# Designs tried in a protein design chat: VH-VL binders against o29789. Part 5

Target 1, 134 residues: o29789
Amino acid sequence: MDEKTLAKMIEAVNKHMPEKTRSLAEMLKEKDPTIRAKDGNEYYIEKRELEFIAQHVDELDWPRFRIPVILEMNDIGGERVIYVRDKLHAEFIKRAFGFDRVLNGILTLYMYELPQIRRKLRTASQVIFRISLK

## First folded at step 23 (VH-VL)

Design U6
Fold by OpenDDE, fold request of step 26:
Structure U6 (fold): chain C 134 residues (1-134), chain A 121 residues (1-121), chain B 112 residues (1-112)
Amino acid sequence: as target 1 above (134 residues)
Amino acid sequence: QVQLVQSGAEVKKPGASVKVSCKASGYTFTSYWMNWVRQAPRQGLEWMGEIDPSDSYTDLNQKFKDRVTMTRDTSTSTVYMELSSLRSEDTAVYYCARDSFDWQDYYFDSWGQGTLVTVSS
Amino acid sequence: DIVMTQTPLSLSVTPGQPASISCRSSRSLLYDLGNTYFYWYLHKPGQPPQLLIYEVSNRASGVPDRFSGSGSGTDFTLKISRVEAEDVGVYYCMQSIHYPLTFGGGTKVEIK
């Protein structure tokens, strides 16, 4: 697959990304919170997942904590890893799951570590792809 | 070769409690969530709840939240489901079902053979 | 709760003939990366349920290619190109993205 085709595919799958993220604080107040994707579709976020996140995030940070938690797939040296770029997301993941590996200044997860996070955050996390030219 | 072996059939009176066991083998017990699903006579499958690998968290169907307790014993690789205040409508075959280990899918990839629980006066 | 509606309730099929089962969800099951958390199970008599199709259209290990799944969003279909005696049982659709996890009412497939 050529780079152009790959880029188009990534763009297509990333259409499910949120158009705008929402604060944890706001969503916790809603019975059936939703996120609007870039493609215009809305999907529901499980309240129990938000509550789980809230248990591991300082209440003072709830207004700043953005939903969904972004798990970014990257290829580094031929290996696929997950970057958690957002600082509050990284702190949350460290506290909730015990992952604290930092590569290139970014919290980094291995693929085999991803399932346990995704199992807890079925709807409140999103996996996205990023093209790296390195 | 994943195996889930459940305890034998039970007959209980209304108001009693039943505890069904599910012994797991053939995989890393502490890596997978376990679910309980039941099927009443002439009815479909009904999800009851799940328990995490570390036995620190359960998520129950609200229908059973006040009557169901799920636990697991790592030393014996066994998961338990206890249902209290039994009613006639609790008569069913109860299954333990292992959750998939995947970041993209959440399904039940392995099932116990089922345990018949009969509640009768 | 997400309601999963299956049709028909039962099918009586002549061996070698095709069968089709429909399942509709009350809410979209599509999430990130196009993942659709929709599954088909087969519950054969005297056996525990078994996974048949995962993520709409993927056959589970050991599942014959006579089985195929399709659909998107809220409408899904399971097809059996040539029904065999071993296909007898009750088929269930399931969603697992929202709590509580919910199954369809089931479709009983019998042989004529």
Scores: ipSAE 0.858, ipTM 0.935, lowest interface PAE 0.6, mean pLDDT 94
Fold by ESMFold2, fold request of step 26:
Structure U6 (fold): chain C 134 residues (1-134), chain A 121 residues (1-121), chain B 112 residues (1-112)
Amino acid sequence: as target 1 above (134 residues)
Amino acid sequence: QVQLVQSGAEVKKPGASVKVSCKASGYTFTSYWMNWVRQAPRQGLEWMGEIDPSDSYTDLNQKFKDRVTMTRDTSTSTVYMELSSLRSEDTAVYYCARDSFDWQDYYFDSWGQGTLVTVSS
Amino acid sequence: DIVMTQTPLSLSVTPGQPASISCRSSRSLLYDLGNTYFYWYLHKPGQPPQLLIYEVSNRASGVPDRFSGSGSGTDFTLKISRVEAEDVGVYYCMQSIHYPLTFGGGTKVEIK
């Protein structure tokens, strides 16, 4: 599979990704924070979810912690797994949920671990996208 | 098979308290959140709150927050809902309901049989 | 609180005829970039409520294909293409994304 084909498949899956990420520090100041997705819609984020993230992120990192938390769904060897590539996102997930499986430098989650995350981050404070290769 | 078995009907006077139990079986008790929903006569369904049995974390409907307490006993796989300072309008059927705990969904996939609480003089 | 308003409040249907129930939320339910936490339940007297439709349009296990759900944002609809005797009861919509979780006021469906 070549780089162009992979890039095109990723872009097709990711049309619901945020148009721009936003700083946790900025969004904590807003009453009804939203994220605009590439589909053109504005999506609400529950303020309590941002506060939950903030409780598990060093306050010095709040300005550079980007929202939404990015979860990348991959199929490897026939198994569906989730990569958390952003370093601050990975550290947050480890602190908040206790997941610490790092493979090749990437925090890796199984699909059955996702409900625990989705219980706390139910809105657009996180986004999951799927690579359409497998 | 998932089962939620509630305690029996109760008759209470205004100002009293009631504690309804919900015993779970057929699944891992601490893996799913438990909710309480009530229905007064000639009224719809009303969510009262939820409890995480693993650590007793609760999220309560603010309408009831100062009158409702939710607890659990992991040794008996039982959740409790206590409603204090009862009024006649608290006459209702009270249900416990297990959530789906799915990454894509949050609905109630199993319900108890209901407990009628009657508040009268 | 998100108020869920159902219409009609009551519906008398000749057997075999279609029925339609609307549910409007007081605020958009666009909170998740792939899922809408909107559900339909059927509540028969003497029984607990049972799930009919999850995530707007998906039928729960064992629910016949005469039931269909649709909608987005603030406006949602449950349709029964041919009402049967076992469909009698009170139908409730529910949202579970914004706390507190809220149900619609209910729509009583009866056979006439």
Scores: ipSAE 0.247, ipTM 0.724, lowest interface PAE 4.0, mean pLDDT 85
Fold by ESMFold2, look of step 23:
Structure U6 (fold): chain C 134 residues (1-134), chain A 121 residues (1-121), chain B 112 residues (1-112)
Amino acid sequence: as target 1 above (134 residues)
Amino acid sequence: QVQLVQSGAEVKKPGASVKVSCKASGYTFTSYWMNWVRQAPRQGLEWMGEIDPSDSYTDLNQKFKDRVTMTRDTSTSTVYMELSSLRSEDTAVYYCARDSFDWQDYYFDSWGQGTLVTVSS
Amino acid sequence: DIVMTQTPLSLSVTPGQPASISCRSSRSLLYDLGNTYFYWYLHKPGQPPQLLIYEVSNRASGVPDRFSGSGSGTDFTLKISRVEAEDVGVYYCMQSIHYPLTFGGGTKVEIK
């Protein structure tokens, strides 16, 4: 895939990236929490998904747990994988789903593991795409 | 070949409970969530809730959460939906429906044949 | 709950003529990666519902190309370019990003 095509894919994904992330603690206090994406739209986050996250995150960490949970798609050696780079996100996923494969310090998921996470975090997680690493 | 086979029709009195079964075959039972959807006579489709068969996690429509219990038996690949304190408006065909296995799409890709539950005094 | 408002409630079509069904959601269904969590089902007499269209405009496997979907986050349309006898039934839109999952009220399509 050439650099221009990759740039277009990144632009498409970037429209949905939050302009600013919000803390779990802050959003748990709101009735109808939203995040504002770079495209200017506000996206509602299902409160039940935030409550699910809260059940698997130590309360002391709620103020610094950022929403959404970021799932970064990568292509490594012809295989698509998901990196979870945020440490609190990785610990949450490990506790909530039991996925504990760490490669080079990064929680790494296979594509077939992604639906399980997305089913429970339909609005509170985002998949992003990065340029492939050689 | 994916198949969802439901238990047979039931006739119940108001105040009773009904338990509908949905036996899955042709796929890895614990890899797909199961949903229950009902349709009252001359009415539309109404989602009742879902269950993750791998760990029994449920997410129920708030309309029913105090009356609906969803369970599963992994040894028989069967999901159950129990609706208690039945009323006449609970007369409906009840469907089990398998969630898709796609991370980008959340639709029902396979449905059971339906179970008619009639509530009459 | 997300309200899915479907029109018309009933549609009687001369065989071979087009049909159009509209559905509006009370909240945008457009989310990550540009995905829109909007679907069309057909409930034929005597059968369970079946998927027709996923992600607004993609035909499910085996669905004829006379069926097409379009939409823009809150407003969606299903079109049948030439209605045939096997197309009779009740058509439902559905959203699946917000809980509870909700369906439109249905559009009954009949042949005149």
Scores: ipSAE 0.601, ipTM 0.837, lowest interface PAE 2.0, mean pLDDT 88
Fold by ESMFold2, fold request of step 26:
Structure U6 (fold): chain C 134 residues (1-134), chain A 121 residues (1-121), chain B 112 residues (1-112)
Amino acid sequence: as target 1 above (134 residues)
Amino acid sequence: QVQLVQSGAEVKKPGASVKVSCKASGYTFTSYWMNWVRQAPRQGLEWMGEIDPSDSYTDLNQKFKDRVTMTRDTSTSTVYMELSSLRSEDTAVYYCARDSFDWQDYYFDSWGQGTLVTVSS
Amino acid sequence: DIVMTQTPLSLSVTPGQPASISCRSSRSLLYDLGNTYFYWYLHKPGQPPQLLIYEVSNRASGVPDRFSGSGSGTDFTLKISRVEAEDVGVYYCMQSIHYPLTFGGGTKVEIK
């Protein structure tokens, strides 16, 4: 990844990050749910993606399951990996996709595993970027 | 080299069903989703739905949801699309199309040659 | 369903002259990381459709540099700087972030 691409990704993520997350339970009740981003715009979350999440999350957890699902891209010692730090998100990913590699308490994905998740969660997941040496 | 080879043309009567096959080669079959897109005579392209060959998960265009079934056979690396209760309006060329294996873009990077299905009384 | 409106419906172009095709989406296609889930396909006679432009402005492999894409949000343009006989076919825009995936109605490009 070159510096121009990295800068563009950071700028784009900062503008499109949710101003506030919303619960799965709340959004499932809405016909056309949206998330307000820091750029002030509302972005639709496809209802079918929320329903997919709901099918793999215990109903008791729906009120505290935050949307979007956060996929944190990291460059660790020259290797790009994805961290899923939220515990409910990690449990969902394990159940829905079968990914169970936990390193230092954090569900960790390889880049080639990311498309499987993104394809089913095109609007309900958010890639964020963080450079980490650990 | 990625190849998608579809079954041959079919002629059907209204009310029948058709099952079109798409055999994949040159890549790991279960790693890429497969889409079906059709084109009726003198009309544009229309997405019908998609299937994940790894677990048979499907997402269908609601226009066709009641009439379309998508399946796969991993032993032959083949995806199937079955359209039931055929109408004359279903006369079209049906394409299978492999999606990209990419987290930033969702486009079709390989297409089958197309299968003409003709529905006539 | 997201409507993708293409104009014009048909072009008759003298070889070597430019061509321009517009596509408008009924909903913004700009999403995470600044990505815009908008694509151009070319459907040549006797061939399956082929990817021409991905993510608004990036040429697919093997696509000549006389093709260029531009636009943002809801308004997109495909330009051909000099139309050649091999460019004949129907051009389609597509969006892939909202379900169902939808194509524009197509723009037929012919040589006169």
Scores: ipSAE 0.519, ipTM 0.826, lowest interface PAE 2.6, mean pLDDT 88
Fold by OpenDDE, look of step 23:
Structure U6 (fold): chain C 134 residues (1-134), chain A 121 residues (1-121), chain B 112 residues (1-112)
Amino acid sequence: as target 1 above (134 residues)
Amino acid sequence: QVQLVQSGAEVKKPGASVKVSCKASGYTFTSYWMNWVRQAPRQGLEWMGEIDPSDSYTDLNQKFKDRVTMTRDTSTSTVYMELSSLRSEDTAVYYCARDSFDWQDYYFDSWGQGTLVTVSS
Amino acid sequence: DIVMTQTPLSLSVTPGQPASISCRSSRSLLYDLGNTYFYWYLHKPGQPPQLLIYEVSNRASGVPDRFSGSGSGTDFTLKISRVEAEDVGVYYCMQSIHYPLTFGGGTKVEIK
């Protein structure tokens, strides 16, 4: 990992992380739903993306489905992978995109798979980086 | 080298349909999204829509949602854009534009040469 | 829709002199990991548009270093340190984070 990438990830963790997640159910009721970041900035979430998510999530789970969808970037053995730790997020991704690779109980994506998800969830997903100081 | 070659100029009457093609080469056709952008005379660029690599999904500008159809033919590496119920206001140069292949960048890195569509009575 | 506002509408520049184009978005284009989904294109006469700058300040392949992009949030600037004849055309800013994707109205750059 280069210094620039690390810097950006640190910045993302500190500033761009959501202050509070919101439920899919709540946000679907809004015309212009937003998420507030830790730095106080508001990020608008595309309604169409929320609707897309809703199509692949049981209505009974809408109150429990948290936005944004968290895509956690990790470096494992020199290879970068994405963890989807949230169970509802994982189920959604399996249903919507067909990715079902589970390693040690965690849905795991490769970097080349990430664009497919990000294209559909440009605003409703958030990539985060877990810094390991090992 | 990435190349996008579009079909030739078209002249249509109001109410007719036009189908513009964009033949792609020099890259993995089934890996990239394709966009259509048009420019009317003395106007700026206008995004019309996009089609995914698998030809299973399109996102259209709502302005054209009822008149535009985008399709792909993998066997010929060609993307098509059909615009129906043509109006004089549809007179423009139409471009196909390949989207970037990245999880954090969404821009058009390659463009076709453009196709002039003239709508006149 | 996100409105992209460019200024000026046109610019006539003496060769070798600098040029500056502004673009403002009606909504912040900054999202996760500091990514800003803002781009500059140049549309030269008789050619298709071409990418100049991606993510505010990164020059596309083959773009001369006399071109530079800057800005953040909703305010962006394209600078040409020394305008050349080959730089003539219409410059467009674009955002791609919200649908529909939208362009600025364009800035026509001409040589005096």
Scores: ipSAE 0.831, ipTM 0.929, lowest interface PAE 0.7, mean pLDDT 93

Design U6
Fold by OpenDDE, fold request of step 26:
Structure U6 (fold): chain C 134 residues (1-134), chain A 121 residues (1-121), chain B 112 residues (1-112)
Amino acid sequence: as target 1 above (134 residues)
Amino acid sequence: QVQLVQSGAEVKKPGASVKVSCKASGYTFTSYWMNWVRQAPRQGLEWMGEIDPSDSYTDLNQKFKDRVTMTRDTSTSTVYMELSSLRSEDTAVYYCARDSFDWQDYYFDSWGQGTLVTVSS
Amino acid sequence: DIVMTQTPLSLSVTPGQPASISCRSSRSLLYDLGNTYFYWYLHKPGQPPQLLIYEVSNRASGVPDRFSGSGSGTDFTLKISRVEAEDVGVYYCMQSIHYPLTFGGGTKVEIK
């Protein structure tokens, strides 16, 4: 499979990724908050998940905290890992779940750690695939 | 093998409380969420709530928010569900159900044998 | 709450004949990476419920291949190619992406 084909496949897999993220602050004010994905679909976000996030994020950062929490799947050295690139997301994950492994300056999770996060953030987190084409 | 063994049948009066236990074995108790599901006579399955592995968080069906308490004891690998202010309509078989350990799916992969709770005057 | 609507309420099937059960959700259960948080359970008499199908079309461990699940978004179907006596029970669909978790009303399958 050539690079272009691979890129298209990844894009297709990531079509459910948010077109535009929203702030935790604004979503907490809504009864039925949603996120619009790149495919045009609207996904409902559970308020209880947002409230959970809010409990572990400084209120001053609520306007800057973007939803959903992005969990980026990467293949590194033949092993699949999860990158949490966003700084506020990383701080949240560290505070809420105790994960603090940093590789190449990025909070890194192992696959077996992912379920713990996903159970708490069923809708407020999204897993995406990233492949470096450089 | 995974086993969930629940406490025996209960008979209660209206207004009383009942506490059902679910003893887990055959897996890492502190890694899995536990759920409670009930079935009233001639009715379907109804989700009551869930409790996280650390006993730090519960998420309850709002229908039972004021009457249900879920707890777990790591030392005995046991989960408890207490239902207070019992009513006749609470007569049902109550099941504990283990949550799957997966990042892509949330289902119940193991169930207790069920506990019949009868509420009658 | 997410409403799960099952049809029919009951089925009486001659052994060896096929069966089909439908479930509709009031909201799409499709989320990231195409994950659909929809499941089928079988509740046999005298036993606890057991997982039958996960994520729409995947058979749980030990589930025979005469069972198949299909669907997407809000419409789902469980098919049994040839019903056997051991398939008797009540079938439930379930969603787990939104709280509270909700089940369908159930479909009772009996042998004719």
Scores: ipSAE 0.855, ipTM 0.933, lowest interface PAE 0.6, mean pLDDT 94

